# VHH binders against UV-B-induced protein At3g17800, chloroplastic, part 6

Target 1, 346 residues: UV-B-induced protein At3g17800, chloroplastic, of Arabidopsis thaliana (Mouse-ear cress) (q9lvj0)
Amino acid sequence: ASSASNDASSGSSPKPIAPLQLQSPAGQFLSQILVSHPHLVPAAVEQQLEQLQTDRDSQGQNKDSASVPGTDIVLYRRIAELKENERRRTLEEILYALVVQKFMEANVSLVPSVSPSSDPSGRVDTWPTKVEKLERLHSPEMYEMIHNHLALILGSRMGDLNSVAQISKLRVGQVYAASVMYGYFLKRVDQRFQLEKTMKILPGGSDESKTSVEQAEGTATYQAAVSSHPEVGAFAGGVSAKGFGSEIKPSRLRSYVMSFDAETLQRYATIRSREAVGIIEKHTEALFGKPEIVITPEGTVDSSKDEQIKISFGGMKRLVLEAVTFGSFLWDVESHVDARYHFVLN

## First folded at step 1 (VHH)

Design k2 (framework vhh_3k1k_2)
Fold by ESMFold2-Fast, scan of step 1:
Structure k2 (fold): chain B 346 residues (1-346), chain A 120 residues (1-120)
Amino acid sequence: as target 1 above (346 residues)
Amino acid sequence: QVQLVESGGALVQPGGSLRLSCAASGFTFSDYYMRWYRQAPGKEREWVAGITWSGGSTSYEDSVKGRFTISRDDARNTVYLQMNSLKPEDTAVYYCAADLSYRFEGYDYWGQGTQVTVSS
């Protein structure tokens, strides 16, 4: 298939660079820079963060004026809540703009929407399905975990990427969101692994070789973490390979994760900021649409309105790799922004 | 702003002990590997010690191994360097570093340093 033929209308507006449209004043400004001068986005973000900091400092000084007892305290609190919500939305859109800029710098186009094509096939995967760039953005150790994640999602279909399936749109969206969170977790772990590898301080020595006793201890700690936080095991690729045979391969990063204590593993598996959580939710909703969940008067969930989409397994692989990469970039940009404008309270 | 502030540097006699502290702010301290470096006059900055984010692993330059101990207190966002059996060769400005190069393009974050002098 021709990439030129995938443009559904020759007279439409310029194709979007990302599924989420930024609405705040800062977001709209950054969106314009992403289109015209993407290399200037980091500098523009610095400027926006300085403005947020001066506004915060000004607000902190003005709290002293709420000295009139009673009525003024209530009004002050309501104004503070409004400003805090505006700050959170601005930070969300700054994080988003930085993630989009990272994709542009990597020369990878974000999928603009998951919706049926206008042709009789009705397929949603009209975007390029070439994944080599996405695969090369990660360390070899991180990609071992990503491969296992793909094998768990696609199963035996890993060998059948050209086949088309009809799949619940809601389910695909949930897998996408989970994969974003997994990428965030993996990047956090991989960043520390690469640092410790470079400094020759990896648990069990620089060769990463471990005795059976050390491996048994790490496995016990990991199992305790999975018991208290089951989703961590799934994110870390803790599921047995029995169901997928040889498709699940050994991973150095997985062995490293198994050396974590339960508290560290739980903390790493958690998205640190409300702003990052908000962006994951808004990005996924912009990409897949708002889930239409009808609650019947009996309190049951009516899933009969769930849209079925036609997508190739290659298209699914592309979405999952994009999601993991989005999460990895989100970890990086959240840390960058937090260093300049302190908003992560973990 | 990301900030690292070292303290505890002093003049000590050979064989003496000293504890350095580094207070960190502006990032999620508990997520980062922390390091100590030192720089003597006319020499390049050299790595001294490191501690993982969990505190589960520590590492040391060979010349200080067995004499120095690195530790951290995540509740106080502080990393420590306990220095024992000090030698004149340990005289240097000691720097705390958070290795944020993987997060921040172009720069690691360093403190301003604290002077340690080992002399009679």
Scores: ipSAE 0.000, ipTM 0.178, lowest interface PAE 15.6, mean pLDDT 76

Design k3 (framework vhh_3k1k_2)
Fold by ESMFold2-Fast, scan of step 1:
Structure k3 (fold): chain B 346 residues (1-346), chain A 122 residues (1-122)
Amino acid sequence: as target 1 above (346 residues)
Amino acid sequence: QVQLVESGGALVQPGGSLRLSCAASGRTFSTYAMRWYRQAPGKEREWVAGISYSGGDTSYEDSVKGRFTISRDDARNTVYLQMNSLKPEDTAVYYCATYPIDWSGQEYFDYWGQGTQVTVSS
């Protein structure tokens, strides 16, 4: 019963809410709910996960029933492989729908595609480049690392966001995918950091900004002062370090990560499920197109088929922040789904 | 910056199997599309297999399709080439290559390893 006025007169075609089009029966069902009643997506996901669990349990019983020796085992294995592929596709699309729903809750529109515009400039960044909502979605400690990641990608161009560059579409897509993986990693680390911070059990406390300031200054007296009074040294280090680098700043979360043993760091740096890896790839491919890697008989890349895109550095900043946020949301929804339906973890 | 080291090359009989490894060192959070190439004596270097940055897509040269499998273990920064049903025509030096992106967004570069020798003979 909501009365809507017709405020658009130039066309009636609905814009896509996300770059990846969901094609499985569950995915199509969830896509309809995302458009009509997005607040019901979590409940719909619970229903779909319950169905998958029932099917999985039924498959387990059928395996036990296939104890008869003979050719029936070969047929059973083939059917099981097809069902496993269907399960993976369904789980990927469930994860995707949940990530899209989180963007909707945050009032952030996903970039629908990276393709040349119809205007004479040929620019791809026709989407809004204002990023304040994306920047506010993260903890302050996590955002320190996101800022340094942006500074590493854009360099001095962080001060020149209206400038347009012509860059390989493949390269931008790889930066996007890597940034999704980085956001996943950062969210995982940040959750542990926030828990330990709240419980007041952080290793070394306020020492998180110390190592980068020590490397910049190299002074023994400063190192001793920070070691003796971490709270004072961290405050002084934060102020001084902001003046030292033009783009790269000290990071509390980086110092925390450096306290990890090799096994813990390796575990955190890994995407946990094959389904999560699958949606990162499918989302990136839907956004940029499948990378065309054409190798000549001479072993060189055929550059004549490499697509070059025109994009502002503000547009690139928007893509990177979206990618990091996508990865952050992916960790959250993967954890939520794993609690209800147990993934085969990497 | 990425360094690549291939290993696993050996002398093997026709119809045998061999697994090659390519260990990468460098920026762990930069994801690369990875490829295997080979060069037989008196022939040009040819592409053999490729795997996408996420591992979900693989491609193969027609002569090795169905016999070779490319895979990756990002936890170990390693790419594998599993070679089954080897033929004398597979005799070559095998090279690993990347199409890296630097986190600084700098120029696109191909990084190559030094190669590992595979010999298929009776």
Scores: ipSAE 0.000, ipTM 0.161, lowest interface PAE 15.3, mean pLDDT 73

Design k4 (framework vhh_3k1k_2)
Fold by ESMFold2-Fast, scan of step 1:
Structure k4 (fold): chain B 346 residues (1-346), chain A 121 residues (1-121)
Amino acid sequence: as target 1 above (346 residues)
Amino acid sequence: QVQLVESGGALVQPGGSLRLSCAASGFPFSSYEMRWYRQAPGKEREWVAGISGSGGYTSYEDSVKGRFTISRDDARNTVYLQMNSLKPEDTAVYYCARVYDLFTGSHEDYWGQGTQVTVSS
């Protein structure tokens, strides 16, 4: 412990495993299992999903009844809405617990919060900035896209990871959320790519002279598909990449994405469940705090109350890689839960 | 050296259309957000439209929404402003600008010399 003595009445509590604290009964139960026996989380989740299915089946029986509409439809709908919100919160926390468990399996600790340290430097990135484990969790093809994403965000600062900058906390949070969504998209595309690669049915290769143009168009199409989302718009609208040209590499997965039609690309770029969207929002809020200002449709921000944080570019790289990995894991666990509970509408 | 060169400004009648171009050089164009601004006689410079570095996000001032469209051609290092249903109040010198840095603040660091658009009967 390198810190000064803590509050004596609070005691020496261990650091949180994840930034979001789970509040539902199922979430609290899964949090205990994550701390004591993380290898049992999948089995505990199966039990919780069975209970949710039983509750949903019971609610379905009540919805088939015509007895309530004869007296008070508004009261019936309000009760049904509260039960649905309870089930959604439980599903969100089940997804979260499974994502946290995947980070534990990978021996990667989630950043617990992005807030100024108590030391004289005021830096937020007191967590380890070692990224090799996060980099190795992805296919080589997927990592090519991740590397280009990092190069687009950091530019020439990829070669200057020890430098510290004062950066808008709101904008870092937006970059983090957008990177989670990007990781979700990339994992979905990569799964399809790996399957077609194994089956030897991948589209033919492109000449070097055409690769750059096709990849640039693919990136533009992807962002156009998600441009209606404020977080993605704010991220894309403010990105600066000085000296990035030497850092950008050819990408097999990006060339593959160019084979998609606009409808397929938009579908893949969309977060399928409202529960997954809810977890991205809650996780980001737990990390960065509630945003005090809003991005306008014009792409401008009222910065009068924006907090600035001191962070190294190595710390930024660590946050972006964690975000992409979180999104990747979220796709996996959402698919796993949907196969058992069938909650995805798209 | 960073250079932004606007072109396409002309005298047009109300209800007419015009396409402005901004040719960029000296920087990795595709990674930068680009914006269009205008300055009418006796008024301060005002923002018109913006497009993200990836081209996926566009934004517009309310008075031009539905009439103006911003686009980019990264292969030619050019940003465009398609102006439809032009009104006399659209008369101004139009400037393109590069947005500097998300991490140090979203502000314009390079500007073109401007191109004159006049909408008159």
Scores: ipSAE 0.000, ipTM 0.138, lowest interface PAE 13.9, mean pLDDT 77

Design k5 (framework vhh_3k1k_2)
Fold by ESMFold2-Fast, scan of step 1:
Formats: structure tokens, C-alpha cells, sequence
Structure k5 (fold): chain B 346 residues (1-346), chain A 121 residues (1-121)
């Protein structure tokens, strides 16, 4: 259970701007700025990153002191580990605040939690399902890939967004997390594509005879990417829709991706920092809650208590578009922060 | 369902090396991302290393980077953790876990019983 579902308000309370509650001193400060003066968040982040740099330098001195003869080395190592973990959590929350700010600038409200409504329907998708703003945030080339991703998830149900399905909450959470990773990957690829397009150095051109061959190879590359990254492949297990291939449309960005070697594709598909991985995990857990984990004597996790949720396919489309957008913003803010506070190791 | 069994835990000297194995039973092992976790007495369970279903992507906790290597052998339904330059602070029960996505703790569904690693004289 999330902190939001455990929170009982005795009066009028503002709706949360994001599912994850920030807990570090920097995170709490940034949360206040997001509510009161969101335009000041970038400046506040610069200040917090300077403080993190000072703290990192101070930790280096303390670690050096632990090496001095006669000091308690074990205690100093433990303190250094705790401070490193605190700094990582602070950096995670800085990244999160910057992503939330990007949603605010886009005038898109994040889903605060995935939980059953109080009405007789029990549906979780009581949030606005208008997706036009989310769809317009991406380049046309990137959105072609997003459309194919949605077609893979929803299949024939792309034309029937009002229909309601009862599906595993765990599986929806997995689809959401995988879609965040996919959005991160797509934004990275799109950024390179747009640069090469502006420089007029795109490979292959727009020739129809070449695009026909490239589309066949692009489909194979996309399927290989789905197979090598099962985060995307697992979507099919949650929604039984035969004929996914008939919904897959030609894509310029997909043709571009097929020009990548396996090493480049793998590198682009990998989340570069553990801090970014951390916020994906914490954001997903805050949104969906932690699954009930019961470890059996034989070493399996008993998932028999997995919640089933009622959600429309329009609600699913909204969640997937939000997740892809979250990932795209995460790539942007990670790059921005790393330029100032070098923490990316990949 | 997947059953996981860890092995290879032992008492080793500081600076020593040890290889842990996690054997999975079931025909779906190749569909799962795998992780190693550890838990020392009085501490919370800590993520150590992760590997994607293809084996193409790996990730590590900062304190073990350069010392530990995760790998998988899908033909043998086994994931490995090669531990080098072991330190007393690496003493813990080590668990392997299987999930559909390697990026989030909440999505790891299947856990082993653990294997004890002790680093001391």
C-alpha cells in the first residue's frame, strides 16, 4: 500500500501533483517550490546540486580520515556508506522533481495512484483519459513508434477504448515500468534522429523502394528489440490480441533504429544511472503499490493475492502514454543533471 | 512458477573469491530477469546485481562494482555471481530473485532460500 491510500484527510486537501512523496530535505524543499513557484525549480535544483557536490567533497575527506592510524575504520566506512545512500536518494528526488516540473509545464496531471474507485463500478481509471496533450509532446517520428507500442499492448482494442477489462494489477505495473524504459530509449534515439535530420545526414532517404525494404527490416529489428528486452514483450501476455502485426504501421524512426548495430541498440536501451533506475522503481511502487510478497519454503513468491483491477482500454492507453512521456523526460533531466553533477557511470 | 535454489556460500578470507550459483527449475527461466540480493543480520535486504533476460544488460550496487560479476547460462537454467576481492562487509545471506523486469524490486516474483557468505579469518 502507498502512502496516498493510507492518508486520511479530515478536511479539504490539495490533490497530489505526483504519486511519489519526496522525503529528503532537498526533496521536501523542491516539492514546496513545485507547488508555489514551479518556474523556480531549475534554480533550486542548481543550488541543491552545489550542496551535493560540497557533501561529496566532504565525504572524501572523512573517508581519508578513516585511513589515519588509530581511527575506527569500520565505523567511518559505515558512515560513508550511509552518507552515499543519502546522497543517492537526494539525487533521485532531484531527478523526480525535474520530471514532475516537465509534466506541469506540459499541463499534464500525473495519475496519483492506481486504486479502485468508490463507485459501484470499482474502476481505477477515474482520472481524465484525454490523451491529446500527451500525444502532442513527442516528435511525429517518435509518436509513430509510440503508436506501434500502443498497438502491441492493446491490439484490436485500439478501436474500442471504452471497453473495460479486468486484469492483474501487477501486470499493469510491469507494462507501465517497461513503457517508461521504452520512452527513455525512444527519446534518446529521437534526439539523435532529429540532430541528423537537421544536419541533412540521415541515412537512406525517403525513397519508396528503399522504405519498403527498410520497413521489413525495421519490423525484424523491432521484434528483436522486443525479444531482447522482454519488458516490452510481456505486454502480449496481459492482453490476448491476435493480429498485432496488422496494427503495426510504417515508422521513420523504426527504419532509423534498424541501422544501429547490436551494441548501439543495447546501449541506447539501457538506463544509464542507478538513480534513474531508482526513481522508476519508486515512482512505479508509489503509483501501483508494492505487490503482496509471500516467500514459500520452495523459494517461490506466492502471487495468489494479486489484485485484479477494472480498467478501460482508454485508461490503459493513458497510463502507457504517461509512462512513455515520463521516460522521455527522465532522459532529458538525467542528461541535464549529469552535465552539472557527474554521476552517470555508463 | 519458478523455483530458485542458491548454492556456493562459504567462509572465505578477506581478499578471497567465491562464485555463487542460482539454479532455476521450470521451462520459463529465459523469460525472467534475474537479481542478486543480500541481507546481513539487523539490516534490510539490499540489491547487489541484476541481469536482463538476454544477458545483454547488467547493473551493480556501487559498493560491489568492479568486484562482482553477474552472468547467466540459460542452457543450464542458472545465474551466477562471481565475487572477487571480498571484504568483511560482504558477509550476508545472498538471495537470487526472478522477475519479468530487471529495473524494479516490486516486480520480482520468485525468490530463493538464500546461501550464507561469511568473510573473516
Amino acid sequence: as target 1 above (346 residues)
Amino acid sequence: QVQLVESGGALVQPGGSLRLSCAASGSTFSNYAMRWYRQAPGKEREWVAGISTSGGSTSYEDSVKGRFTISRDDARNTVYLQMNSLKPEDTAVYYCAAGEYWITDSLYQYWGQGTQVTVSS
Scores: ipSAE 0.000, ipTM 0.127, lowest interface PAE 17.6, mean pLDDT 75

Design k6 (framework vhh_3k1k_2)
Fold by ESMFold2-Fast, scan of step 1:
Structure k6 (fold): chain B 346 residues (1-346), chain A 121 residues (1-121)
Amino acid sequence: as target 1 above (346 residues)
Amino acid sequence: QVQLVESGGALVQPGGSLRLSCAASGFTFSEYSMRWYRQAPGKEREWVAGISWTGGSTSYEDSVKGRFTISRDDARNTVYLQMNSLKPEDTAVYYCAKYLHEDFSYGMDYWGQGTQVTVSS
């Protein structure tokens, strides 16, 4: 068959545009559009969401029409379970396709995998250096928080980005997943901040004079809130700093977050849909591979079989910036889809 | 389904008062800031008032300061605009709004259908 988008003629090799391969019929269709006509992905998604909503409404109407209990009720229940699982997988892959499309619009290539290079060095960070583009995608207020997050992860090594370290692949994957969740939280907060800033209704009457101690305290509070989520926390773990120095700078968005009560902070730190949680897990697993974790009889994890990877601190910075950006895009596309489909929220 | 329904618009004499209401559904009302906009025929849409998600901060366009008061009732998922000392220049269709994601490529503001306020004799 002739395929202009995937034509292997003239020595073209298939290059992955993202680490996760989509498996559902809708996902495969959207993957083809991402390669051939990425600007049409939003329109294709609208059509898929309309179909899903129609199917969901049809099931609701059939439930309302069911007036005879018995064998038919049992069959309906089994069919509904299968349909729900199919819709969840389809929604996950719609979210993923929309996130990938946003990276393409930004002219930023996603890291396809974290694996040793064919280079004798064995380094994993052979991807292009495009950190400036990633940094420019965020509001100045949001980037102040991202810089503090990087300082928390890299510490004194912020000044030594060319140095290579041998680091646990599992740990890097956990930092990546935690950074995705952080980006999701930051984008949610930033949109609210930008809205209130534009309307001139920010809390505290322009109280911009916050101390570095206040910045540090709230960052710790946010990490505790994010770490309390069992699904993502069990897979990725929270962001923890041991032996890292911090260069925490004053942040306007940080001061804004301090106006939140504990319950509001917890809600904002929660990933809203199970589909979004699922995509964070699947994306991280596709990027880093399945963790090789053995639970000891003492209830601890045996990481002796964990792969060590060679990566520069600049490569780490690139991964963290990508993760935060992925999270920010995920919140936006989730909200876009929710406006059409209305997810069952956490 | 996200919905915003404005009500309370009427014909009123100069110097009179009106209270507009905006009933919200389909989203967690207490987590969003709310705005009132107005649009007179043949004119651009103008921001009028805003209230933060906590209700702790409010802001107003200069021409309405001291005359309009925005408030919210999170138990009833409703935002209000109390309009006092109304002037003929206040004649417009009034809209309440929440942000959907206006600063992204898929972003869009969400407005209700509006409620007509006419200030004349």
Scores: ipSAE 0.000, ipTM 0.259, lowest interface PAE 15.1, mean pLDDT 75

Design k7 (framework vhh_3k1k_2)
Fold by ESMFold2-Fast, scan of step 1:
Structure k7 (fold): chain B 346 residues (1-346), chain A 121 residues (1-121)
Amino acid sequence: as target 1 above (346 residues)
Amino acid sequence: QVQLVESGGALVQPGGSLRLSCAASGLTFSSYWMRWYRQAPGKEREWVAGISSAGGSTSYEDSVKGRFTISRDDARNTVYLQMNSLKPEDTAVYYCAAQTYFPKYSGLDYWGQGTQVTVSS
């Protein structure tokens, strides 16, 4: 089907460009612009943000002048709450549209859903698994961390990406969500690292040749941190210690992160806005479906009710790289929008 | 500076209802998975209910399914546990917990001080 057929009000819905369908008026408008005129999305976003700012300013004035004693206070509060919820939803969908646009600019198609194919194999990974474009989107320092993250998730399976495994859908979804958060964290750290590198103020004087002791300690700390992560630990179950040990490479960004105190790490590891958190959750739910989550007293997930999916390790690598990239883009667009509209609470 | 403060615990008769609240401060509340745990005398702390960041998914211990409902209000930095059809076996100190799975090395797990729920005639 051609663009002319779509322009002629075809009876078929267009192929989705992203798993989450936008429902707000702004989101629907931005979705149309993403399909028809993606180069206009930045201008459309600026227009929507100006409208949100005008609405915010108008609400401030109305609150100050609306001093009618006792009359319809309950109705007024309900209207204010609904407007707050609509503003949050609009911001979420603006962030999502900007992330989708960044994927389009990178010529990377988002996975539309993780569900069994209609063929007898029942495999979920019917999407393209070629990852070269995703691998080239990050700084060399950031990609070293991404490679080590992949090595810890896949282990020796990095050498056999065509093999198919039957894996818990809930745990794949958790690895995806965790990888989105990791990409957000890594991008934030990488931006600070690149700035300090340019200014010649990096801890350790930009030394790339670390002592073997320092590198071993950094690798052990990174491995312990990833292994203590419930999603990664549960997913990696049978991974050979020899396999991933040989695949973990020295990383300047890892050494930089390890120089942070606990308070700084906590701040950097936290998603700054409720809107960004909302998008991570809604996007992951749109991809994997709504899971039944059972949490043990230890904080781990009970997998006894999990649906099993058939997926190749190449498909897993594709999902993880997409997730990290999504998080990286989310940090960028959140910062861009906050500079213009100021919605981050910290 | 991070604090979780539980409230709403009381003495109630079997079949009664209570709503527990947990108010959070000093953290980006919407980024955290929120959970309710309980601990009866002489027993280990057990998980009761959980709600994902931003509130898209909820889960419950089998013994409370259909009776308890967890919810959150991110605008008020508060998580709630609505408890219906209370039984003597529900008697415990109830704790709320905030946790991110990412990254564990950051020490992002927080616990409240607890609120006592007693179910007896």
Scores: ipSAE 0.000, ipTM 0.192, lowest interface PAE 12.6, mean pLDDT 75

Design k8 (framework vhh_3k1k_2)
Fold by ESMFold2-Fast, scan of step 1:
Structure k8 (fold): chain B 346 residues (1-346), chain A 121 residues (1-121)
Amino acid sequence: as target 1 above (346 residues)
Amino acid sequence: QVQLVESGGALVQPGGSLRLSCAASGFTFDRYAMRWYRQAPGKEREWVAGISYSGGITSYEDSVKGRFTISRDDARNTVYLQMNSLKPEDTAVYYCATELIYSGDWTYDYWGQGTQVTVSS
């Protein structure tokens, strides 16, 4: 014969590397680089940040209407507001691209969507559930806290990862978003802990035996603090009260966090930039869909439109670990970008 | 642009006192630990003092313990080094430093330009 029988390539489009599609010119450019040359994303980001800086500097010179007698000051304010919104969107997408790049460097695929499968089982967790890379991306001190967070969410089901649950899609999305915020908080604390460890200024000194003794002594105090401070309990993720006490293990970061006053803890638990908040919201919405929630005038939540999904506890563990890692990476990239283009205002 | 700018270095007689300041900009100062280092001519850079992000924990090199005090003013983005009972051996360029650690191998050490302290009659 004169032709090959089976040399046709697969005609399917590439699978998405992340659930959120970037829409700004910079975001679209960075998305192309992520697919073709992901190792060049940091360099491409530097170029985009230079452009944002030049734009900001030029706007600073033109904000005063006195430079053009008779110019409409209201028009200048409207143009400035539009450009501010465009800069915010561009920053959001730069941060997102850098987070996606960190997942690629870690050789971890982001879950593309949480939706019922076409499979007869109807399960949403069609993604790989092996979590070894996600578990080993963090410092040992940080992972002690992540393990306790998983224990609070899954309880005794930590030993039953193949079991499937029927659970509220809205609640899974809320747990995911809360876990992103928790990962951001944990990375901030861990980064501070690692610096103080290197500088030999940790509470109780830098040796491991002193740290272990302080952890043991701090366990009861930590549980009391979680009970008395709802914000700390919220970040710990209370999906179930069963199995809480016995599953919570002493950790070095927990003792360190317990040295914080309430004001310091609130500062660390707060997402620093509006852009980072926007990314968490947009990423979660891209994963789970926009919830159809009606808040009644009385403040009650109407969950009648809430979708039930079938998911394994292994799938839940995978989502929570990804969420925590996303938050961890978000802190890192926010700090990296803010050092180069100062946009964090609080 | 992350910047650390030291000031307060001077010529001081033995037994004298001096206060160094380090003004920080371009990062979230109140979330990072700060360090002081010194380097005398012909010697390697030596760690002198450290202060935690909250100011609740301080640490000192043994030769300066009891004589030097590190403190911070987060409202002014400034870290201080109060130096008392100065000795000729304290003569050095004093540097303010912090380490900003990002995920993976993304680590950036930020140093000031230094301020000269000379202890002699």
Scores: ipSAE 0.000, ipTM 0.190, lowest interface PAE 17.6, mean pLDDT 75

Design k9 (framework vhh_3k1k_2)
Fold by ESMFold2-Fast, scan of step 1:
Structure k9 (fold): chain B 346 residues (1-346), chain A 121 residues (1-121)
Amino acid sequence: as target 1 above (346 residues)
Amino acid sequence: QVQLVESGGALVQPGGSLRLSCAASGFTVSSYDMRWYRQAPGKEREWVAGITPSGGSTSYEDSVKGRFTISRDDARNTVYLQMNSLKPEDTAVYYCARGYTVKSYFLPDYWGQGTQVTVSS
């Protein structure tokens, strides 16, 4: 009928395993495998990537022939464009399914949606706020950076996680998206750091190593950009700069990042594929809903329809840790897929 | 709404023939692996025949090879099982299933209600 209920507990709906519902044929197939046989997801993905490669190879052969009648050139190009868009959407959903599978392997449930609860408090954070599993998924060096990121967002509230605040839903979503991108960046840096550590080729691996003025400048610029990010600054509303500063601790990865030149830092801070960017956008939109922003005739942004949500700072910490972990997994998954179906440009 | 409806089950004499139909709605059969299963009284469901989403590669359980033929009509969105040289051992409720195959594993997600086939002397 209209509602699904096949158990003795009629009237109860099972919670989805992820906020984004996959729409492509491959995505729908992978969604079912995630629920029924999650251990087979990697094999199912391999099969889907082989199909995508076959389709791409057949399109390449057709282009090489270049023997289409003049009247059909427009139709041929239109079909090729539609097929490329279909492959891109399929690839996006393959990446998403693999990220979800990594969360399942870690025994961490993704937040299915950020919406007011049915209880009188109206709180959105009805999910468990235990974060120990999320904290243990990262290297010690990476977690030092994650802790500093949390300190920038929560400030003095790090000591009062049970307090509830009424916060702009749009701002929370922006912080979530920014945290996903940050996790992607951190995992990329950490992967390189761990490799160089294992090979005993880390820059400044001696007791005499020190930060150069250029590296100090680069770090200051990066920290200023992160701290002045509009979403973080707007979210903090009323939180002092002193509060943020007092929580920041020395980090091994931060020192390592200071060894990068500006070009390398910019490259690492960039999401490599359009598919990964698409997944970050779609996942965040599925979790928080579409932002309702209108530009007024006066040129002012009209956010009067922006929903205010009630959330604890423990709930915020859980969302931020999930976002960083999502980004971390996205880097791993993107690299894994690119090794099999080359689609990343840098 | 996904639905599979089997039909064509009947009482038939040994050596006879019968064709089963599986009418699908809410999805396209050419996009999925489709299988026929059967279940005799007191036994588990066993696989009988399968057809793939591509050009219709078919596969069969050893006991029915050469006797049963699976096919599909994409225009009618229907899967068929043609059963020839029927034996008393073929007596069972026959089920149509939709799913996908990964390597050697068939993962069904929807089943029909079944249709009874009885082969008796």
Scores: ipSAE 0.000, ipTM 0.378, lowest interface PAE 11.8, mean pLDDT 78

